# VH-VL binders against Adapter SH3BGRL (SH3BGRL): the designs that were tried, part 4

Target 1, 113 residues: Adapter SH3BGRL (SH3BGRL), of Homo sapiens (Human) (o75368)
Amino acid sequence: VIRVYIASSSGSTAIKKKQQDVLGFLEANKIGFEEKDIAANEENRKWMRENVPENSRPATGYPLPPQIFNESQYRGDYDAFFEARENNAVYAFLGLTAPPGSKEAEVQAKQQA

## First folded at step 15 (VH-VL; from k1 with light chain N32Q)

Design t6
Fold by ESMFold2, look of step 16:
Structure t6 (fold): chain C 113 residues (1-113), chain A 119 residues (1-119), chain B 111 residues (1-111)
Amino acid sequence: as target 1 above (113 residues)
Amino acid sequence: EVQLVESGAEVKKPGSSVKVSCKASGGTFSNYAIHWVRQAPGQGPEWMGWIFPILGIAKYAPKFQGRVTITADDFAGTVYMELSSLRSEDTAMYYCARDEYWDSGMDVWGKGTTVTVSS
Amino acid sequence: QSVLTQPPSVSAAPGQKVTISCSGSSSNIGNQYVSWYQQLPGTAPKLLIYDNNKRPSGIPDRFSGSKSGTSATLGITGLQTGDEANYYCGTWDSSLSAGVVFGGGTKLTVL
C-alpha cells in the first residue's frame, strides 16, 4: 500500500498545498493509500526520519512532508511526484503497474514494441 | 555560521513569570527543532521542552507542564519560552538549543541567560 | 536519580585513553539516538557526538561514540589537559511523557 507522510498541524501554505496535490491526485485516480501523520504521531515521525534516504533530504534539517512510500520503500517527495506526473510515469514512480488503458500503459507498450 | 542569542538576564520575584526569547542568526528556524534546557548552579542540564515550528509541534517535560509555554514567531525568526509561578528553585541558566530533528543532538547552543528568583 | 547512569568521575594521564559509559533502558538508549556533550566551567554545553557515533564539524576524531543494547560509550584518546570537563550523555526517551533526558554527568580529570 502507498503511504503518504504528512503533517496535519503544519501552518505552512507550501506544505499544505503539496500534501493536497499528492493526496488529491491519488484519490482522483483511485490509487489506494494511507496517510501517516508525523505531527501527532511520534512513531510515524521517527519512521520517516529513519527511512528517507540521505540523498533525498535537505542539506540540513528534517525532510519535510509530503514523503511518499510504497510499503517501506521510499518513492520520493513532492518534486519527484510532480516530475513523474508531468511525464505520465506516476504508476512507475509509485512502484505500481499502470492500469490497462491508461496513458502511462500506452506509453510503456509503445516503448516495448 | 548559525548562532543562537537569548534575551538578557532577568531578576524576578517569586510568583511572577519570565519570558525568554531565542533568535537564530541569519534568518528563521525553517525545519529545525528548538529545545529549552536549564541548568542550576553546580548541576547538570535539565530539559524543559521543545518546539518544531514548521510542523506545529510543541511538547513540555512533565515537571514543567502547566508552567511552561514555548512558542514561535516564524516571521521574526524567534522562539519564546515563558515560565510562570516562579520559585527560588527556578534560579538557573536557561539555554535554547537547536536540533536538526528532535532526537539527534543539540548542535547549536545559545550562550545562555540567567534567571534569578529572589524575594 | 538520573534515568541515564554515568560514572561520577574518571581520570587518566595525558596521552592516555578513557571511556565514559552511559547506561539507560529500552525506552531511551535502546531505541533512540545518543548524543554526548562537553561542558567546560562557565560555558554552554558543546556537542561532541550525535546520532550515536557521528562527529560534528570541528570535533577531532580522537572523540568517538558507540552504542550497544541499552548502553552508550564516549571514547577519548590522546588525552589533553584541555579535555578536563564535565561530560553528559543525552537521548530521547519515548516513555509515557516522551522527551529528552540527560545523564548525571562525568567529571574527567587529566592527571
Scores: ipSAE 0.527, ipTM 0.827, lowest interface PAE 2.1, mean pLDDT 88
Fold by OpenDDE, look of step 15:
Structure t6 (fold): chain C 113 residues (1-113), chain A 119 residues (1-119), chain B 111 residues (1-111)
Amino acid sequence: as target 1 above (113 residues)
Amino acid sequence: EVQLVESGAEVKKPGSSVKVSCKASGGTFSNYAIHWVRQAPGQGPEWMGWIFPILGIAKYAPKFQGRVTITADDFAGTVYMELSSLRSEDTAMYYCARDEYWDSGMDVWGKGTTVTVSS
Amino acid sequence: QSVLTQPPSVSAAPGQKVTISCSGSSSNIGNQYVSWYQQLPGTAPKLLIYDNNKRPSGIPDRFSGSKSGTSATLGITGLQTGDEANYYCGTWDSSLSAGVVFGGGTKLTVL
């Protein structure tokens, strides 16, 4: 299951938008996901801090939501998600198999031919 | 190098309120948390609470619940701590301190604001 | 009195090694990262060690930190006169009402 770590109480318009973009994409594509609120749950905050890889953290400061995991495997932040989406590679980004008939699946099929 | 600049010393009467400011030099707090820690004369540091402005989260020590309010102004790059119903025991040096995480070590400290409560 | 327990004082001669202990419980040191702070007279505390054993930039390697179980230790080698200060351990406590907790402090005297 995809896990998206978010801050529900963030006052940052940018963060809120990024969170909604990720969640909206998952919903629209009927991809199962679990939302983990770091604002409301200390355990979520701790887990995210410990499991975002060091090389994926900002040079300084706290890694900002949204942060995306497939189970316990880190997949990336919003920028990584955005790049994957622009390249029609979101399922690969998430560690999922692209569904038949999807643009991503078509591209993969052509590459294998 | 980022510095935290705190407001000036305060002298207050019992029962009054004090509001101390902590301004980050050079801009906003970005993705950092700010702690408030006070230290009475001859005593060790005492944690009061923290705020993570960009995430919109805050926590207060139980001892100060209902009496302390921590707020942030992102545009001004300033965090505030207001303590009400002041008592003589509230006489202390009040520090703001930056933390990359809420519990990963306070790496930048203000110089402190002396608050004196006396009749 | 303090959630974290430190010896009230330690002393040694210049060039010697000293250790300062910090004892807690499973709800704090046992499950959280420990930080150490140095406070020189008349100054704000200064971060010395974070994440149990990491040194911020500018902190010499003669300062070290370790954690085992519910206890943490600060080590100082090659003691200098300028090391005379109060030292505090700190960590997050997840019991009851979560928050930062500090030790009672240790006064280090350089003989």
Scores: ipSAE 0.835, ipTM 0.932, lowest interface PAE 0.5, mean pLDDT 95

## First folded at step 16 (VH-VL; from t6 with light chain S94T)

Design u1
Fold by OpenDDE, look of step 17:
Structure u1 (fold): chain C 113 residues (1-113), chain A 119 residues (1-119), chain B 111 residues (1-111)
Amino acid sequence: as target 1 above (113 residues)
Amino acid sequence: EVQLVESGAEVKKPGSSVKVSCKASGGTFSNYAIHWVRQAPGQGPEWMGWIFPILGIAKYAPKFQGRVTITADDFAGTVYMELSSLRSEDTAMYYCARDEYWDSGMDVWGKGTTVTVSS
Amino acid sequence: QSVLTQPPSVSAAPGQKVTISCSGSSSNIGNQYVSWYQQLPGTAPKLLIYDNNKRPSGIPDRFSGSKSGTSATLGITGLQTGDEANYYCGTWDTSLSAGVVFGGGTKLTVL
């Protein structure tokens, strides 16, 4: 299952928007996901710190939500998500199989032909 | 280089309140937590609480729960610590300190604010 | 009285090595990252070690940290007169009264 680490109490408009974009996309496409609140849960906060890869962490400070995982596998942050979305490669980004009839599936099929 | 600039020394009477400010020289705290730590003369540091402004969370040490309030002003790049019902034992140096996470070490400290509580 | 226990004092001659211990419990050192701070007289504490064994920029490799079980250790080699200070360990405690906890401090005297 996709896990999205978010901060429910964040006062940052930017963060709230980014979180909503990710969650909204998953909902709209009926992709199952679980929210992990790093603001309300110290365990979630600690887990995220430890499992966001070092090369994906900011130079300083705490990795900012949203952070996206497939199970325990790190998939990326909002920027990575956004790029994937722009390239119609979100399912690949998430580590999921693109559903039949999707634009992403069509592109993949053409590449394999 | 990031610096934390704290407000000036305070002299207060018992029962009064004090509000100390901590301003980041860079303008914002970004994705950092800010701790408040005090140190009485001849004693070790004592944690009072912390705030993670960007996440909108704060926590206080049980000893100060109900008497301390930590707030952040993102526009001013300033964090505040208010301690009420002051007692003589509250006489101490009060530090704000930055933490990249919440337990990754306080890497930047203010110079401290001396608060003296006396009749 | 402190949640984390340190020896009150240690001493050694210049050039020698010293270790400062910090003992806690499973609710703090046992499952959290440990930091070490140096405090020179009349100054704010200074971060020496974070995440058990990492050194911030500018901290010489004479300073080292380690953690095992519910205890942490600060090591200082090539002791210098300027190392005379108080040293504190700190970590997060996840008990019912969760928060940062400090050791009682260790006074290092350079003989």
Scores: ipSAE 0.812, ipTM 0.925, lowest interface PAE 0.5, mean pLDDT 94
Fold by ESMFold2, look of step 17:
Structure u1 (fold): chain C 113 residues (1-113), chain A 119 residues (1-119), chain B 111 residues (1-111)
Amino acid sequence: as target 1 above (113 residues)
Amino acid sequence: EVQLVESGAEVKKPGSSVKVSCKASGGTFSNYAIHWVRQAPGQGPEWMGWIFPILGIAKYAPKFQGRVTITADDFAGTVYMELSSLRSEDTAMYYCARDEYWDSGMDVWGKGTTVTVSS
Amino acid sequence: QSVLTQPPSVSAAPGQKVTISCSGSSSNIGNQYVSWYQQLPGTAPKLLIYDNNKRPSGIPDRFSGSKSGTSATLGITGLQTGDEANYYCGTWDTSLSAGVVFGGGTKLTVL
């Protein structure tokens, strides 16, 4: 299952919008996911900290939400999600198979032909 | 070099309140946590609480719950700690400290400010 | 009385190695990352060790940290007179309402 680490009480408009963009896309495409709130839950914050790879962390400070995992496998942050969406590669980005009839499945089929 | 600067020393009477400010020189707090820690004369540090403004977190140590309020002012780039109902036992050095190392270390400390409670 | 227990004092000769212990429980050291702080007389605490055993930039490698079970240890090798200070361990504690706790401190003297 896809797990999205978020801060539901964030004071940043930019973070709120990024979180909404990710969650809204998953909901609209009926991709199953769980929200993991790091603002109210210290264990979620600790887990996210431990599992974001070092090369995906900021030079200082905490890695900021949203952070996207498939089970325990790190998939990326908002920028990576945005790029995947723009290239019709979100299912690959999430480590999922694109549904038959989707734009992503059609693009993949043409590339393999 | 990032420095944290607390407001100046204060002398207060029992029963009053104090509000200490903390401002980062040449930077912001937008993606850092700020802790408040006090140290009574001859004693070790005592954590009072923290704020992580960009995540919307403020939390207080149980000992201070109900007497302490920690807030941030985005306009001033400043974090505040207010302690009410002061007693002589609240006489201490008060520090703000930045948490850079992932909830596992306070890497930058202010020089501290003294709050003295006496009549 | 501190949630984390440290010896009140320790001493060693210049050039020697010293260790400072910090004893806690499963609600803190056992499941949380440990940090260590040095406090020279009249100054604010300074971070020496985070994440149990990592050093911030600028801290010499003669300072080390380790953790086993519910205990943590700060090691200082090549002891110098400038190392005379109070040393505190710190960590999160998840009992009751979660928060940060510190040890009571260890006064290091260099004889």
Scores: ipSAE 0.315, ipTM 0.772, lowest interface PAE 3.5, mean pLDDT 86

## First folded at step 17 (VH-VL; from u1 with heavy chain G27F)

Design v2
Fold by OpenDDE, look of step 17:
Structure v2 (fold): chain C 113 residues (1-113), chain A 119 residues (1-119), chain B 111 residues (1-111)
Amino acid sequence: as target 1 above (113 residues)
Amino acid sequence: EVQLVESGAEVKKPGSSVKVSCKASGFTFSNYAIHWVRQAPGQGPEWMGWIFPILGIAKYAPKFQGRVTITADDFAGTVYMELSSLRSEDTAMYYCARDEYWDSGMDVWGKGTTVTVSS
Amino acid sequence: QSVLTQPPSVSAAPGQKVTISCSGSSSNIGNQYVSWYQQLPGTAPKLLIYDNNKRPSGIPDRFSGSKSGTSATLGITGLQTGDEANYYCGTWDTSLSAGVVFGGGTKLTVL
C-alpha cells in the first residue's frame, strides 16, 4: 500500500497544496493509500526521518511533506511525484503496475513492441 | 552567517510576564525546529519546549505547561517565548536553539537572554 | 534530578583521553538519538556530537560519541587545555510527555 506522510497541522499553503495534489491523485485513480500524519504522531516523524534516504533529504533540515512510500520503500517527494505525473509515469514512480487501458500502460506496451 | 539573534536582557517583577524573541539570520525557519532552553546560574540546561513552525507543531515541557507559550512569525523569521507568572526561580539565561530535526542536536544557539526576576 | 545521569566531574592531563558517560533509560537513550554539548565558561552550549556518533562540521575527530543500550559515552582524545568545560548529553524522551532531556553535566578539568 502507498503511504503518504503528511502534516495535518501545517500552516503552509504550499505544503497543503502539495499534499492535496498527491492525495487527490491517488483518490482519483483509486489507488489505495494510507496517510501518515507527522504532525500528530511522533512515531511517524521518527520513521520518516529514518527512512527517507540521505540522498533524498534536503541539504539542511527535516524533509518536508508530502513524502511518498510504497510500504517501506521510499518513492519520492512532491517534486519527484510531479515529474512522474508530467511524464505519465506515476505508477512506475509509485512502484505499481500500470492498469490495463491506462495511458501509461499503453506507452509501455508500445515501447516493448 | 547563520545565527540566532535574541532580544535584550529583561528585569521583571514576580507575577509579571516576559516575552523573549529569537530571530533567524542567515537562514529561514523552513525545515527547522527551534528549541527554548534555559539555564539558571550554576545549573545545567533545562529544556522548555520547541516549535516547528512550518509544520505547525509545538510542545512544552510539563514543568512549564500552562505558563509558557512558544509562537512563530514566519514573515519576521522570529520565534517567541513568553513565560508568565514569573518567580525568582525563573531567573536564568534563556536560549533559543536550532535543530534540523527535533532530536538531531541543537547546532545553532543564540547568545542567550538574561531574565532576572526580583522584587 | 536530571533524567540523564552524568558523572559530576572528570579530570586528566593534556594529551590524555577521557570519557564521559551518560546513563538513561529505554524511553530516552534506549531508542532515541543522543547529542553532546560543550559549554565553555560564559558561553552558550555548543553541539559536539549528534545522532549518537556524528560530528558537526568544525568539530575535530578528537571528539567521539557512542551509544550502547541505555547509555551513551563521549570520548575526548588528545586532551587540550581548551577542552576544560562543562559537557552535557541530551536526547528525546518519549515517556509521559515527550521532549528533550539533558544530563546533569560533567565538569572536565584539564590538569
Scores: ipSAE 0.779, ipTM 0.918, lowest interface PAE 0.6, mean pLDDT 94
Fold by ESMFold2, look of step 17:
Structure v2 (fold): chain C 113 residues (1-113), chain A 119 residues (1-119), chain B 111 residues (1-111)
Amino acid sequence: as target 1 above (113 residues)
Amino acid sequence: EVQLVESGAEVKKPGSSVKVSCKASGFTFSNYAIHWVRQAPGQGPEWMGWIFPILGIAKYAPKFQGRVTITADDFAGTVYMELSSLRSEDTAMYYCARDEYWDSGMDVWGKGTTVTVSS
Amino acid sequence: QSVLTQPPSVSAAPGQKVTISCSGSSSNIGNQYVSWYQQLPGTAPKLLIYDNNKRPSGIPDRFSGSKSGTSATLGITGLQTGDEANYYCGTWDTSLSAGVVFGGGTKLTVL
């Protein structure tokens, strides 16, 4: 299952918008996911700090939400999600199989041919 | 240079309140947890609470719940700690301290400021 | 009384080694990261060890940390007169109301 780490009480408009962009896309495409709130739940905060890879962390400070996982496998932050969406590669980015007949499945078939 | 600077020493009467500021410089203030820790004469450090501005978290130790408020002003780069209903046992050095996370360790401390409560 | 228990004092001669223990519980040291602080007289605490066993930049490797079960240990080798200080362990405690707890401190005397 896709897990999106978010901060429900973030005071950052940019973070709130990024979180909504990710969650809204998943909902619109009927991709199952769980929200993991790091503001209210310290175990989610600890897990996120421990599981975002070092090369994906900021030079200093806490890695910022949203952070996207498939089960325990790190998939990326908002920028990585945005790039995947622009390239019709969100299912691949998430480690999922694109539905038959989708735009992404069509793109993947052309790239493999 | 990464720095935290507390406001100047205060002398207060019992029953009043104090608001101590902590100005941050040399780092992105809102991306860190900022703790408040006090130390009474001859004693060890005592945690009062923390704020993590970008995550929207502020929490307080149970001993201070209801008497302490911690806030941040991201524009001013400043964290505030307000302690109300002061008592003589609140006489202490008060520190602000930075933690990269919330649970890793406080890597930058201010020099501290004295709050003296006397009648 | 302190949630984390440290010996009140330790002493050793220059060049020797000391260890300082910090005993806690499953709600803190057992499941949380441990940090260690040095406090010289008249100064703020200074971080020596974070995340159980890591040193911040500028802390020499003669300072070390370890953790086993519900206990943590600070090791100091090559003891110097400038190491005379109070030493505190700290950790996150998840019991009842979550927050940071500190040990009562250990005064190190170099003689």
Scores: ipSAE 0.638, ipTM 0.866, lowest interface PAE 1.6, mean pLDDT 91

## First folded at step 20 (VH-VL; from v2 with heavy chain N31R)

Design y3
Fold by OpenDDE, look of step 20:
Structure y3 (fold): chain C 113 residues (1-113), chain A 119 residues (1-119), chain B 111 residues (1-111)
Amino acid sequence: as target 1 above (113 residues)
Amino acid sequence: EVQLVESGAEVKKPGSSVKVSCKASGFTFSRYAIHWVRQAPGQGPEWMGWIFPILGIAKYAPKFQGRVTITADDFAGTVYMELSSLRSEDTAMYYCARDEYWDSGMDVWGKGTTVTVSS
Amino acid sequence: QSVLTQPPSVSAAPGQKVTISCSGSSSNIGNQYVSWYQQLPGTAPKLLIYDNNKRPSGIPDRFSGSKSGTSATLGITGLQTGDEANYYCGTWDTSLSAGVVFGGGTKLTVL
């Protein structure tokens, strides 16, 4: 299951938008996911801190939501998601198999041919 | 230079309110939590609360719940702590301190603001 | 009174090693990262150790931290006169009202 760590009470318009972009994509594509609210739950916040890889952390401060995991495996932040989306590689980004008939699956098929 | 600049000393009467400011300098608090910690004369630090502006959350120590309010001004890069219903026991040095991830240790401290409550 | 318990004082001669203990519970030290602070007279606390055993830049390796169970320990080797200060442990508590808790402090005297 995809886990998206979010801050439900963030006052940042940018963060809110990024969170909605990710969640909206998952919903639209019927990808199962869980929201983990780091604003409302200290355990979620702690877990995210511990499980975002060091090399994926900002030089200073803490990683901003959304942060995306597949189960316990870190997949990336919004920028990584955005890049994946732009390249029609979101399923790969998520560590999922692209569904048949998807643009991503088509691209993969062509590459294998 | 990374620092927290706090407002000046305050002298207050019992029952009044005080509002201390903490301005980030050399960095933005968008990726940090800011704690408020006070220290009465001869005593150890006492945690009052914190705010994580980017996450839109703030929490207070039970002791101060209902009497303390911590706010942030993103434009000013400033965090505020207001303590109401002041009493003599509130006489203390009040520190703001930066924390990278709410529990990562307070690595940057303000110089403190002395608040004296006296009749 | 403090949620975290520290010895009120410790002392040693220059060059010696001292340890300062910090005892808590499962709701704080037991499952949270511990930080240590040094406070010299007339100054704000200074972060010495974070995440149980990590030193911020500028902190000499004479200072060390460890954690086991619901207790944490600050170690200071090669004690110097300048180390005379109050030391406080701190951590996050996940009790009813989650927040930071500090120890009562330990006064270190260099003999």
Scores: ipSAE 0.743, ipTM 0.910, lowest interface PAE 0.7, mean pLDDT 94
Fold by ESMFold2, look of step 21:
Structure y3 (fold): chain C 113 residues (1-113), chain A 119 residues (1-119), chain B 111 residues (1-111)
Amino acid sequence: as target 1 above (113 residues)
Amino acid sequence: EVQLVESGAEVKKPGSSVKVSCKASGFTFSRYAIHWVRQAPGQGPEWMGWIFPILGIAKYAPKFQGRVTITADDFAGTVYMELSSLRSEDTAMYYCARDEYWDSGMDVWGKGTTVTVSS
Amino acid sequence: QSVLTQPPSVSAAPGQKVTISCSGSSSNIGNQYVSWYQQLPGTAPKLLIYDNNKRPSGIPDRFSGSKSGTSATLGITGLQTGDEANYYCGTWDTSLSAGVVFGGGTKLTVL
C-alpha cells in the first residue's frame, strides 16, 4: 500500500497544492493509498522523521510533506513524483506495475523494443 | 547570520497580559519548531509550548494551557507568545528557541527578555 | 519537581573529567532523544548535545553524551574554568500531553 505523509493543517499554500496534486493523481488513477497526517498525529510525525533517508533530507529543517512510501520503502518527495509523472514513470516510481493500456505501459513497451 | 531576538523587557501588573515577540533572521523560521521557554530567578528552564508554522502545529504545556497562545507571522518572520492572567510567579526570563525538529534539541536561543509582574 | 532528575552539583579540578547524570522514564529518556545545555552565568542556555550523542558545530569533542535505558549522561573532559556553569538535560515527554521537559540542573564548579 502506497502511504502519503501529509500535513493536513499546513499553512503553506505551496504544500497544500503539492499534497493535493499527489493525492488527486492517485485517486484519478485508482491507485490505492493511505494518508498519514503528520500535523495531528505525533506517531506519524516521528515515523517520517526517522524513515526519510538522510540523503533525501534537506540540509536543515524537517523534510517537507508530501513524502511518499510504498509500505515502509521510501519512494520520494513531491519533486520526485512530479518528475516521474512528466516522464510517464509514476508506476515505476511507486514500485508498481503500470496497467496494460496505460500511457506508461505504452512508453515502457516502446523503450523495450 | 542565524539568530532569534525577543522584544524588550516588560513590567506588568497582576491580572494583565504580556505579548513577547521573537524575530527570526538568517533562516526560514516556518520550517522549524520554535519553542518558548521561561526561567524564573534562581531556577531551571521551564517549557511553555511550541509552534511549527509550516505544519500548522501549536501546542502548550499543560501548566500553561488556557493562559498561553503562540502564533507566527510569516511575513514579519516573527513568533509571538502571549501569557494572560499574570501572577507574580510569572516573573521570569522568557526565551524563544529553534529546534530542527520538535524533539532533537534547541540549537538557537534568543538572548531572553525579562517579564516582571508586580503591583 | 523536575520530571528529569540531575545531581544538584558536581565539582572537579581543571584538566579532570566529570560526568553529569539525568534520570527519567520510558515516556521520555527511554524512548526519546536527549539534549544537553550549558548555561553560563547571565547568558541564555547553549546546546551542547542533541539526538543523544551528537554535537552541534562549534562544540568541542571533550563534550560527549550517552544514553542507557532511562538514564542519560553528559561527559566533560579536560575541564576548564570556563566550564563553570549550570547544565541541563532536556527531552521530549509523551506522558503529559506531550512536550519538552528539563532536568533541575547541575551546577559544575571547577576548583
Scores: ipSAE 0.608, ipTM 0.859, lowest interface PAE 1.8, mean pLDDT 90

